# VH-VL binders against q9fz32, part 20

Target 1, 221 residues: q9fz32
Amino acid sequence: MALYCRDTLIIIFQKLTVADLARASCVCKVWNSVATEDDLVVSAFTAPWRIKELVGRPASVSFWRDNGIWKFAISHRICRGDSVTSLAVKYAVQVMDIKRLNNMMSDHGIYSRDRLLIPISNPEILANTTCYVELDKYAKREVAVLYLEGAPKREQPVPGTNQQSNLSADGKRRLIESLRRSMQVDDGTALYYLAIAEGDPRSALSEFSADLRWERQAGLN

## First folded at step 7 (VH-VL)

Design q6a (framework fv_ogalvibart)
Fold by ESMFold2-Fast, scan of step 7:
Structure q6a (fold): chain C 221 residues (1-221), chain A 124 residues (1-124), chain B 107 residues (1-107)
Amino acid sequence: as target 1 above (221 residues)
Amino acid sequence: QVQLVESGGGVVQPGRSLRLSCAASGFTFSDYAMHWVRQAPGKGLEWVAYIWYDGSDTYYADSVTGRFTISRDNSKNTLYLQMNSLRAEDTAVYYCARELGYSSDWYEGYMDVWGQGTLVTVSS
Amino acid sequence: DIQMTQSPSTLSASVGDRVTITCRASQSIRSWLAWFQQKPGKAPKLLIYYASSLESGVPSRFSGSGSGTEFTLTISSLQPDDFATYYCQQYDSYPLTFGQGTKVEIK
């Protein structure tokens, strides 16, 4: 993905005339100080869906490798009278797809949650909208979330794990990669368990094992 | 010194069962995930199975799934491989290996110490 | 499954030679690659982990390089004890997979 963005940028630069290059050098210097590699990756991720703005960034670069519709979900604020069945009808999705995305065992229990993730059935709903990259506790992965009623005010930022506050970006990425490898899950799931374990990889694996054991007993795995 | 010693290998007929043991010494066995790796005569290495430090998670190669079971007894510092429905293709030297999991800063995940192996021959 | 392919399968060399062995992965394994040495009738011995990190007690003539899909093991000055079979192994994802091995023989 990053390589694809670089190729596109190179093609654009190649179309400038020699007379324009001297002026463009100053403009490009100023522009490049603003347009980072992250900005290019975000543009590649959002362009197919015509998303106006992406708020937040994933903890792992692997999030950017796949820009399929399954990366996105609607965050529905649960209201009195809502049910998985009624929401499936409202959003034109299948009950089973809602249950899978939210790791639900039954149709009952949505009222234990403030919000429910709804799969995107029609990608056109993403056009000209703002999506938020969030680590979702129930889906156990990073999701690009659409809030149809408007995003709730962001709570005060939760401090990073104290045990990881001094880790370099490379060290944090390596830790997430090693947990993903050990658990056989994606980076978002590994990040989730690392976050709830306050940065301790041993505790992260222990929590994952406990959840996997529970899921097997419940017939979800 | 850190040591892993395999035992339980031998000649066995197709369709029968055999249990391998790996005795660990010189380190805190319960702090380490463990692997079984095999090597057919004159061939390369093939990973077989994995078990987490407390036995809660296991992974298997497709070739042995449903037939082999990895287990451990931390009170005895011993790793096991229960091999059922043995086939001629299971003939190999079986090695146990320790996985270095925790360094000071993160999870590593490579096999740092290996046993000397035990030969399993499946033939009529 | 991730396929690991080594080149060459057999290498003939003399003491003092610089020996290079290549390992290719069918998909990116980032840096999650180890190199093992195996002598006839003996267990494999870890040489390199995380593509380029030298295991404690391994002679400095051994070095590893690469990331993603192409990796190299180099022996800067081959010694008599280095005639052995060498295996690369990915540990990025399960199942763990090994290369087919490269046999370093005396010329």
Scores: ipSAE 0.000, ipTM 0.468, lowest interface PAE 11.1, mean pLDDT 79

Design q6b (framework fv_ogalvibart)
Fold by ESMFold2-Fast, scan of step 7:
Structure q6b (fold): chain C 221 residues (1-221), chain A 124 residues (1-124), chain B 107 residues (1-107)
Amino acid sequence: as target 1 above (221 residues)
Amino acid sequence: QVQLVESGGGVVQPGRSLRLSCAASGFTFSDYAMHWVRQAPGKGLEWVAYIWYDGSDTYYADSVTGRFTISRDNSKNTLYLQMNSLRAEDTAVYYCARELGYESDWYSGYMDVWGQGTLVTVSS
Amino acid sequence: DIQMTQSPSTLSASVGDRVTITCRASQSIRSWLAWFQQKPGKAPKLLIYYASSLESGVPSRFSGSGSGTEFTLTISSLQPDDFATYYCQQYDSYPLTFGQGTKVEIK
């Protein structure tokens, strides 16, 4: 009985890794509700890096699948004279890691951008800092960004905005297509997971990912 | 259904040109980076060229640099490979492949969907 | 360029066998490795990405492991449909490079 008390479950979940938390959400609707709580997911994601604050939220639950260093990047303001090579030297990272993170194949694209993402070479730089979850338009990635000179003066997105119920028919089609791509399944499968997640696309991806991981573990004996 | 269909292959003499096409359907072509990969008869796979989703960045294998040009027309959902100054060693089946976008997860960037291939034979 | 070397180049196996294919990179590629299956006359098919992540629709008997420079593809119980050539491919840096392939054939 104690294991179905919400307060007891929260204490237990605080000790789980992000992957374990996602698996727990698949077991029971009550556990699912607790495991999908924003604070628990954020805590699990930030704790290993000792991040002080994570501002913003990802559009896709796939962002939470792991909390490896590749989820984080320094946002560098591009200045005259900067090149991918010079920035690789400055930040002690590989040229190819910068190009990969920014979805670049050549150096010619650098000056079409206001800022460039730099991979984290020393994770200790993240300690006691504020990171911002942003979609980088050029890299086509959601990344937790560190601003060394302080965040740009931009209006923060409002947390908890319910956009799904207000979507047009085209918006719903785009959402289903996005889920299909993220899950790599047909529309029927995407709709099934969306339905069992009560219309929440993040929960749908979490449920699907948890089912796949559990099936793989069961199949490997 | 997501599909890639190559065309334009054939027999061509050394030094001449050939243009390959890859028709994409079942997905938003303009959201994906694309690759060309070739396979010589009885040999393994060799990466040839890459193009970014909007066509602004391209990269080539050293063996084809200066001779081949990758391009795309997003309004027609079509990828191209212009092959100039063809050599006998360019003889291969040429595959078009889609790179899974980074919006799905941090580990993306791999080729998930491939076409059937089109055979290019360079012989005299 | 990063060179990818597979071993063995050819192996003979029977249905039900556990099959292991190794792929070695000339320098660390971390986990940026994919495995492909190719049957005669067909296009390659993605099996595994990010060294160990199973592609949707791929049977659970396929698994990948490794990081850095040493990688392994394992088929836990070989099925008739698994007789094919397998390729590893690094996508850590350009140019992208493939292993030479491992042909799994009937014993």
Scores: ipSAE 0.000, ipTM 0.462, lowest interface PAE 14.2, mean pLDDT 78

Design q6c (framework fv_ogalvibart)
Fold by ESMFold2-Fast, scan of step 7:
Structure q6c (fold): chain C 221 residues (1-221), chain A 124 residues (1-124), chain B 107 residues (1-107)
Amino acid sequence: as target 1 above (221 residues)
Amino acid sequence: QVQLVESGGGVVQPGRSLRLSCAASGFTFSDYAMHWVRQAPGKGLEWVAYIWYDGSDTYYADSVTGRFTISRDNSKNTLYLQMNSLRAEDTAVYYCARELGYEGKWYSDYMDVWGQGTLVTVSS
Amino acid sequence: DIQMTQSPSTLSASVGDRVTITCRASQSIRSWLAWFQQKPGKAPKLLIYYASSLESGVPSRFSGSGSGTEFTLTISSLQPDDFATYYCQQYDSYPLTFGQGTKVEIK
């Protein structure tokens, strides 16, 4: 009886972590339908970090499967004189953590970028803040972004740097699913490669294959 | 002036076939995905079929899968719907509709322009 | 399939009234919702896309709001030209689905 009462299930799920909600969805159809409700998932994702507001929603449901600190990043606008080393010092993080988050193969990649994502060193910085869910072209995934300076307008959130495409939204969903199966990656990664290929699935596969070959050569796979 | 004009509707007996056409003008037809949507007399709208801008991907409503085929000829700026094994339940006004292409927002695709519709009546 | 349910199915209103139509999705569709207006014997006309964006040429008395599973279409001051049937439609995933429609009739 209790398990079929929506209100009872909601109270239970409000006390679960994002990972626990994902696990609960595998138990039965009733649990699955409640566990995937937007309000409950957002609440579970933000509560541990005491985030005031999460703007935007991920394209991939895999985003919600854990809410570790690696899901969050600071958006740093690149200025003249910035370097990976100087930013690592400024934000009290390791150079390699910045490079890893931004998929940087060398320090010189920063000069072609409008922004750099900075890993969260102290989770307390997230408390009572607004974070924006964005697809980042360099991180090749969706990230909950914190803006320390110049936040986007709430009515028009910035969905990330790689949102441009000549494909229809519905056609893109089908291509994302097809690419995800072909590449064996998550929806966010497939969306990233499709976006940088300006909607051309052949170019998306080619770019992914090139990155994968490079990672294997560098021992980063 | 963007325009879509359907043709090919009429009265047909159950089990027969009919082919609908949709002539596009005033825009680059080959840049847009297209839809067929139908409406039974006095009822609501029901999506029927989709075709991507180059014809490489199609999708159908379960109610018409295996019986209807959507196709396009970009050289003639024309969309088609081949309807086989027609049933009384297929009686409807059939609209073709254009899906607005990406214009700087990756998720802003929606149906913006519709044709006037063509009536298909399946009866004895 | 994503089921779209509109409320009410029919409403009677007078010119100058504020009219609100609700649309609910059986699962989250984020903001990938459009509203269409259909007059008798005519094709549907796009009013709102992306839940709240007003289509070019549509009067400002029309507005949309909502996200996730609950959406509203509001007509701030009903005009004679607004007596029609209104449909919501999700374009988050295939198959594309429409609400059953809301008929706005003169009182």
Scores: ipSAE 0.000, ipTM 0.418, lowest interface PAE 14.4, mean pLDDT 77

Design q6d (framework fv_ogalvibart)
Fold by ESMFold2-Fast, scan of step 7:
Structure q6d (fold): chain C 221 residues (1-221), chain A 121 residues (1-121), chain B 107 residues (1-107)
Amino acid sequence: as target 1 above (221 residues)
Amino acid sequence: QVQLVESGGGVVQPGRSLRLSCAASGFTFSDYAMHWVRQAPGKGLEWVAYIWYDGSDTYYADSVTGRFTISRDNSKNTLYLQMNSLRAEDTAVYYCAREGYESDWYSFDYWGQGTLVTVSS
Amino acid sequence: DIQMTQSPSTLSASVGDRVTITCRASQSIRSWLAWFQQKPGKAPKLLIYYASSLESGVPSRFSGSGSGTEFTLTISSLQPDDFATYYCQQYDSYPLTFGQGTKVEIK
């Protein structure tokens, strides 16, 4: 049976997995509009893990295509005496899982960061918690992060770590125009990829190419 | 289009050396960890070696530790496997494989077509 | 090292059959298991990752299940294109290890 009422469609979409919602958004323009509604995608992403609140939103719709446990991580503040091995013991996870999540194969990278992502060993830890959607620059992807000792004060650029200030307004505009032409996208999309690449056009193109490949493989474009 | 093309295979005598290359195209090579996987004729798959995206860390199978060296040249989009002290049991098709973009849940998402190494006297 | 054992080593089936391949790990690998298809003379192709996630472009007749030490690959309705060798692979810890392979051949 077909459903025509928007409220009925919303109820049905809330019961779909994130991957199913991404697929449904490609069916038709009306369904795409309903499927891309903020409340629907957030509900589908959080409900299986019983998450209380998701703070922040991803810049790309590709984030919503998969709600597996690997989308979530504990943000651990690195302290004196910490090592990948000691943190693996503390959080009951494998050393390899920490290294994979943080794109590192040795312990040398740990002290170049103030925080390290720890994979979720027991999904029950997510129940009734607040998670934050953040772009982790070392993992090179957006992650829904859990802060066990409370989230740091919410400031998108870390005070004093504003790499965007290194680019003039004209320089930023020229980079956005160059990326727009190379990627054949709008200015907003080019700005997003430039932002996640911290102003590096090469990294921006790489991230866009990865997302475009996923979209082609999933039939979303 | 992601493409990995292996080269450098051939027939070599036991105890000699051989260097394999894997030319990458269609993606930003320097953003991906890379692996070598081999398959002896009529046998199964065996993981050989791993290298991190910037070359700063490597892992090897026990069977090749001390004899094989994995390396990469990101400026040339090329992965290498230097094979020293070759043995008859190293005879295999050697595959270059890319670790998926989100390596924490993807395995090898792209493989080359392989290059045959035959170690015989 | 984590040892991966597949069963059966060889399986004879007809088009339209439901076929099941089992993979056992010598210790828990949680869900860090992938399934690959390899046709004669060709490179392996990823089918399933993270035990049950279907790779993009892979037909829906393929499915994976299991966690810990016991895993299953199922082909719900075997097609001519599915006669191949199938490998499981654990990627929970180094060294990465593969099962010995299961050959699916025409009955």
Scores: ipSAE 0.000, ipTM 0.445, lowest interface PAE 16.4, mean pLDDT 77

Design q6e (framework fv_ogalvibart)
Fold by ESMFold2-Fast, scan of step 7:
Structure q6e (fold): chain C 221 residues (1-221), chain A 123 residues (1-123), chain B 107 residues (1-107)
Amino acid sequence: as target 1 above (221 residues)
Amino acid sequence: QVQLVESGGGVVQPGRSLRLSCAASGFTFSDYAMHWVRQAPGKGLEWVAYIWYDGSDTYYADSVTGRFTISRDNSKNTLYLQMNSLRAEDTAVYYCARELGYSDWYEGYMDVWGQGTLVTVSS
Amino acid sequence: DIQMTQSPSTLSASVGDRVTITCRASQSIRSWLAWFQQKPGKAPKLLIYYASSLESGVPSRFSGSGSGTEFTLTISSLQPDDFATYYCQQYDSYPLTFGQGTKVEIK
């Protein structure tokens, strides 16, 4: 028989890596349902880093397609006396890695930001910690964020991940695909602009066009 | 508290030179791009010059290009405007302003301004 | 250069009035517009950036709207402290340019 018991598939999928689960989710409806089951996917994503708890969920299941260290970042609240250079020393990371993660050419405007994302240099700092899935407007992507000073005082899940939308899941996927084609970008970038536009594709295109012109003007693109 | 204080204004003859200073305090001066903006008596605001956080890039209004030079000394938390070949139309209150950006030094807005210093160019 | 034109140049209003100041750009500046308030003898003060974002510490009666070439600054209920000159400023491209100013004076 070609039919599969859901319980048996869950046991099998518990042994797969995040990449394998993402691939399996593309096979068929039953496999996709099991492979994208919340607890299973979260366990696969966090296991290599020994994360205790992942708070919040990404807007797109594509977030789960890889669990590399670049998915994680430390949230550093900007304080007087901070600079990209001093933070690079403090966190044992390269200045250019901080600038790349935060989409910045220099440390100009660091104090215009509430926080700076710091790339993870030593993965051991993630062990037995709580990470928060957040959409970061400067990094222009969803990030699993670690708060060394403790999570900011706010309702859980984090505001970015509990953003309400009147669009169905299928409607969101169609808008993301349409926006991807119009902007010639990946799903994550299209989703970012759609999210900051609160689901309005015209506003998303306008924001993207503004950022694209700025990037051309700054020589970043 | 974030503060910008201009100085160096005064009365000067046409064709002469004058240097303005802007002393910054209460923030890390070296992290911010800076602007000079002027206002002629009874008139509106006119942007004059821009300088990147490390001094490596500058922009000028066409009306002052070749005559004015913007510079900064990050070790002293001070912004400068060297004004050469002064003309009667350069008479204005000169403000320094800090730029706060969206993560682009080309498209920042001015969030903090100094009190201004008056420059009068008269014969 | 991008030319910024404000309307009206002078506005007479009473305390409690809803006042609207318009700013037009000669070409699209998207949302790269700031609004400043200036009182006689004082430096300009930032009110709004990115067309509609209220600066910290600015009263909620101030609001900005618009994108592209047409922008408005609204004061929902004019207070005595609001009699001043207001300037729009584009920061889409260099050179940076300001509107000519709108003077809000007592009726």
Scores: ipSAE 0.000, ipTM 0.412, lowest interface PAE 19.2, mean pLDDT 77

Design q6f (framework fv_ogalvibart)
Fold by ESMFold2-Fast, scan of step 7:
Structure q6f (fold): chain C 221 residues (1-221), chain A 124 residues (1-124), chain B 107 residues (1-107)
Amino acid sequence: as target 1 above (221 residues)
Amino acid sequence: QVQLVESGGGVVQPGRSLRLSCAASGFTFSDYAMHWVRQAPGKGLEWVAYIWYDGSDTYYADSVTGRFTISRDNSKNTLYLQMNSLRAEDTAVYYCAREPGYESDWYPGAFDIWGQGTLVTVSS
Amino acid sequence: DIQMTQSPSTLSASVGDRVTITCRASQSIRSWLAWFQQKPGKAPKLLIYYASSLESGVPSRFSGSGSGTEFTLTISSLQPDDFATYYCQQYDSYPLTFGQGTKVEIK
């Protein structure tokens, strides 16, 4: 293995502190290339949950703002005997968490739906599974769904390529503010991750999430 | 810019009716659940009513159930509150508020955009 | 209904002071709590959601903490623009309920 091998660089990047990453990003184009790769975003999103495969890509870059468990849901096919309360018991989740995830305040809407999103109570169920990035009609958001009974028949989504647009000064300010908020960091830290990602907010969030995940795994906050 | 503007407030006698409107601009109104929140003079905030993005479901505070009706016209980007059988205790500034939805990912219930409010005074 | 109790109801502080406001729920609301700032004659403004998440555009001197039944809003170094009334709101269960408010006034 060589120091310039992409796999080696990805592992090194995931272990570096913010200060170390700032120094590394100035070394060569290969390091910056690793930071902006779409595969890093997917890896950062799936690795903590040990997900085997993520099918599809979000239409909105805001999907990558965090990789917490609430980005994932079980897609449950609704049957005549189902109710929000019975499903809460079945899946060991709170009724209000089901309502929140599905953008609902009333139980009346359940039977007008084909499927209901169920929050993940035990992250272990995600291990070695395939999740699908979908825009849920009722929840009005993109979510990574797990189909316990197997996914509905569909054509395999082609992996998308997202082109980084040339941003105005206003657009760059909005991105920095968005990253600041989603990462809960200062302006300098958000700008740093955006810089190593060459302006790509998906890659910026991916790198930050990877660093945070490695810190948590090592017993650091 | 994202904004909500209330109108329709005024002075009304007990037992009468009043209809409030809330005009939304700067965002896709039909993608958001909406709320009404009121504040009596010198008092705190009180949640009043909720409406689903398409108008199919509504929820009300017990104090207004049976008297108030929340509705929306997505083609006009407008939220309404029909207030019937008004009582002195309904005197308040009425705010419309947006529930964060699609663009905020998953954190509903924390009202991110509020109107400036419209004053309703119920007096003899 | 979940009752939200804020303390203190009023506090006097000087610019530069560290200010803390407490909010207690009558039953667990987990982390489903928001903090709002309201200035006289104006609509409330969201500061914190999900107990500790800072809303975009809100100064970093504001922070929230807590879970379950006890929550705190902290202003690390009070600025002139911060003299206002602050409200907590639970959104774990319907009906949605607010605290009675805490007025932060100049000492």
Scores: ipSAE 0.006, ipTM 0.486, lowest interface PAE 11.7, mean pLDDT 77

Design q6g (framework fv_ogalvibart)
Fold by ESMFold2-Fast, scan of step 7:
Structure q6g (fold): chain C 221 residues (1-221), chain A 122 residues (1-122), chain B 107 residues (1-107)
Amino acid sequence: as target 1 above (221 residues)
Amino acid sequence: QVQLVESGGGVVQPGRSLRLSCAASGFTFSDYAMHWVRQAPGKGLEWVAYIWYDGSDTYYADSVTGRFTISRDNSKNTLYLQMNSLRAEDTAVYYCARETGYESDWYAFDIWGQGTLVTVSS
Amino acid sequence: DIQMTQSPSTLSASVGDRVTITCRASQSIRSWLAWFQQKPGKAPKLLIYYASSLESGVPSRFSGSGSGTEFTLTISSLQPDDFATYYCQQYDSYPLTFGQGTKVEIK
């Protein structure tokens, strides 16, 4: 096969940005396998911000498409007296940036949340820190989270741990068949997107659409 | 086939009420935040109201605050705009619009309805 | 409220022309700007989001650029289907606000 070329491809990929690695993964199967090398992607993502350690891995392939500051957030534990406005002042960010990141339009419901994600205003705060890749329930996106006063006293997120979907064998086959028809792809492709979406068909379709969009932008459709 | 279809527009006298509906099809309605945008005849676009996925959060333009109420029924895949105390300046084509669900904040409005005309005149 | 101002208000062009429309915000909106196309009697259609990202299915002749307070929509080679009114919209802050529109009409 192409085993003797793999080391050459790894050297080439080490010089690419996160966005370029994500784009390369959409070109061909060989490039895709090299682009999924954990160390290359993590290094490209963390190096610009001088992050010491990235704990956890995203389930969504869209996470690796860019490494801009908007991929990062501070976890703020909500306390009595907190408001979006007061937190915007405390963290030197705009009120709308907090609302946008947390998928909220009004100031209502802040106290029903255990935390609020705060956008990074000064990237230097990320230097030599540990960030955690987490799916935030309210924001409904994967974020690299910084805990300023230490990680939660609950069990830590485990890198690469995906909760398996609670689907029967028949339900799983039906779901794969449905996704295959919706995306007009083979079973293997449908299984791949379902796996990275942790069994959520909406997320699977979303990830496929995002990847197809990147292929079209690259002229590969 | 993703589609939004507005209805309920018509001619109404000042001070009266009217309720608009927006029927969604071809996508999981409950996964998307929704908006109302209006356009007066021969004029530009004006944002009116916002509602979150489950209806818990709403936000309004100052010009309609206290008079209009946005709501949704996810079991019926329908968005509503209850318009009270209508004024001549509320005369416009009213569009419902979908905010993208999978990449929140990447898009403004990716799908729009055809619009329904509301004319407030005596 | 953030005020959005477009220029020109009306533009006459021929098929094949390079068309440029400018949008200015009264304060920085960073990159939170979208461009819409509206044809007579029809709903607006999303062309560009996040200042420069092309919406799926939109022809590559459309492009957006800018950040902060100055933004530009460019049509590299105007086609018959492109005669329409174009709107910019900021979504950095609520209330969401639109430009007054730019009408691109046939010469």
Scores: ipSAE 0.000, ipTM 0.463, lowest interface PAE 15.2, mean pLDDT 77

Design q6h (framework fv_ogalvibart)
Fold by ESMFold2-Fast, scan of step 7:
Structure q6h (fold): chain C 221 residues (1-221), chain A 124 residues (1-124), chain B 107 residues (1-107)
Amino acid sequence: as target 1 above (221 residues)
Amino acid sequence: QVQLVESGGGVVQPGRSLRLSCAASGFTFSDYAMHWVRQAPGKGLEWVAYIWYDGSDTYYADSVTGRFTISRDNSKNTLYLQMNSLRAEDTAVYYCARDLSFEGDWLTDYMDVWGQGTLVTVSS
Amino acid sequence: DIQMTQSPSTLSASVGDRVTITCRASQSIRSWLAWFQQKPGKAPKLLIYYASSLESGVPSRFSGSGSGTEFTLTISSLQPDDFATYYCQQYDSYPLTFGQGTKVEIK
């Protein structure tokens, strides 16, 4: 892992704000382009399934490239007596598909979860519904979630998406390194996007993805 | 100096229990997720278990699910593996390893620092 | 489970040789692959993460490449310290899985 000292980070932030005046101008230009592209991308993703509304946005632009049924899942709140097998029967899906979607090693462990993601067996169930783009901590993936009982009641932050936790300096360095790897960019670029996102890594990824998408549409990369 | 030191290994009879410990030093233990990985004599590496930085999430290999429990005490900078109903095939050197991941679908779960290992022999 | 297959299982090489080890995943793991070095009686040591990123402190003669299902670890000029067993490991999904290992031994 790269080791960063505080003085070096301060210098980088100061240098980025001064050197990147042109980039700040490009970001303003991209903001309007992103609104137009977002509308088109969301429409392309939802139209085949006739989804009424998609709430939330993924952190990665790669989410939009594939709108197959495997991008969607039903959120099932786990009740006493539930098992992977009984839920497979209830939802008319394969046990292995449930395990794969939920990153499960065995039938044990559903009781440690508050919900289980169920694969969509009949795509027509998505028609005229609202789906929520959520990161599922256990499945380690972003998924468009359908709530059969209707919109979530007093939605708690989705497990794994609330990043308001205070981390030590080591935790922050790991966060910067993870962003650098996810974006496949240098430390300065990762720090820039983290700075404009006010330290929120998901917002940083979204901003980077938007800029990259605009550059590709403009033929710049 | 970042260091992980395993202890608690030994010779045990099949069906019995053993608890392994991993003492962390040189870094903020409570900021890192942790893994247990084992290696049978003369064989390759096999991932065993994972625990999130605050203990709220755990994952296990199918071969140990229901028998092993991973836990941690952040106040003592110590990781544990409680091994119940031990079998001959659980004989291995057990390593603890630090996870460099952070949350999300952009998360990575690779192990950057490993302990020296502790040998567990299950035989009659 | 994602199965990781390494080739060759064993190779004999001399100091100064260029060594290449391959690793194949049974399904796409994108770039979520790490390479480890293990010497007899010692713990594994991280060499490469994210398929191609060199871990701090690892000599530049080590490099990784690939994405999806096919990956390679290359040692550009083998040194005496490099005779060891090498493992690839996917971390795209749980359970985490390792290749069977490639033993690099003296010719």
Scores: ipSAE 0.000, ipTM 0.435, lowest interface PAE 13.2, mean pLDDT 76

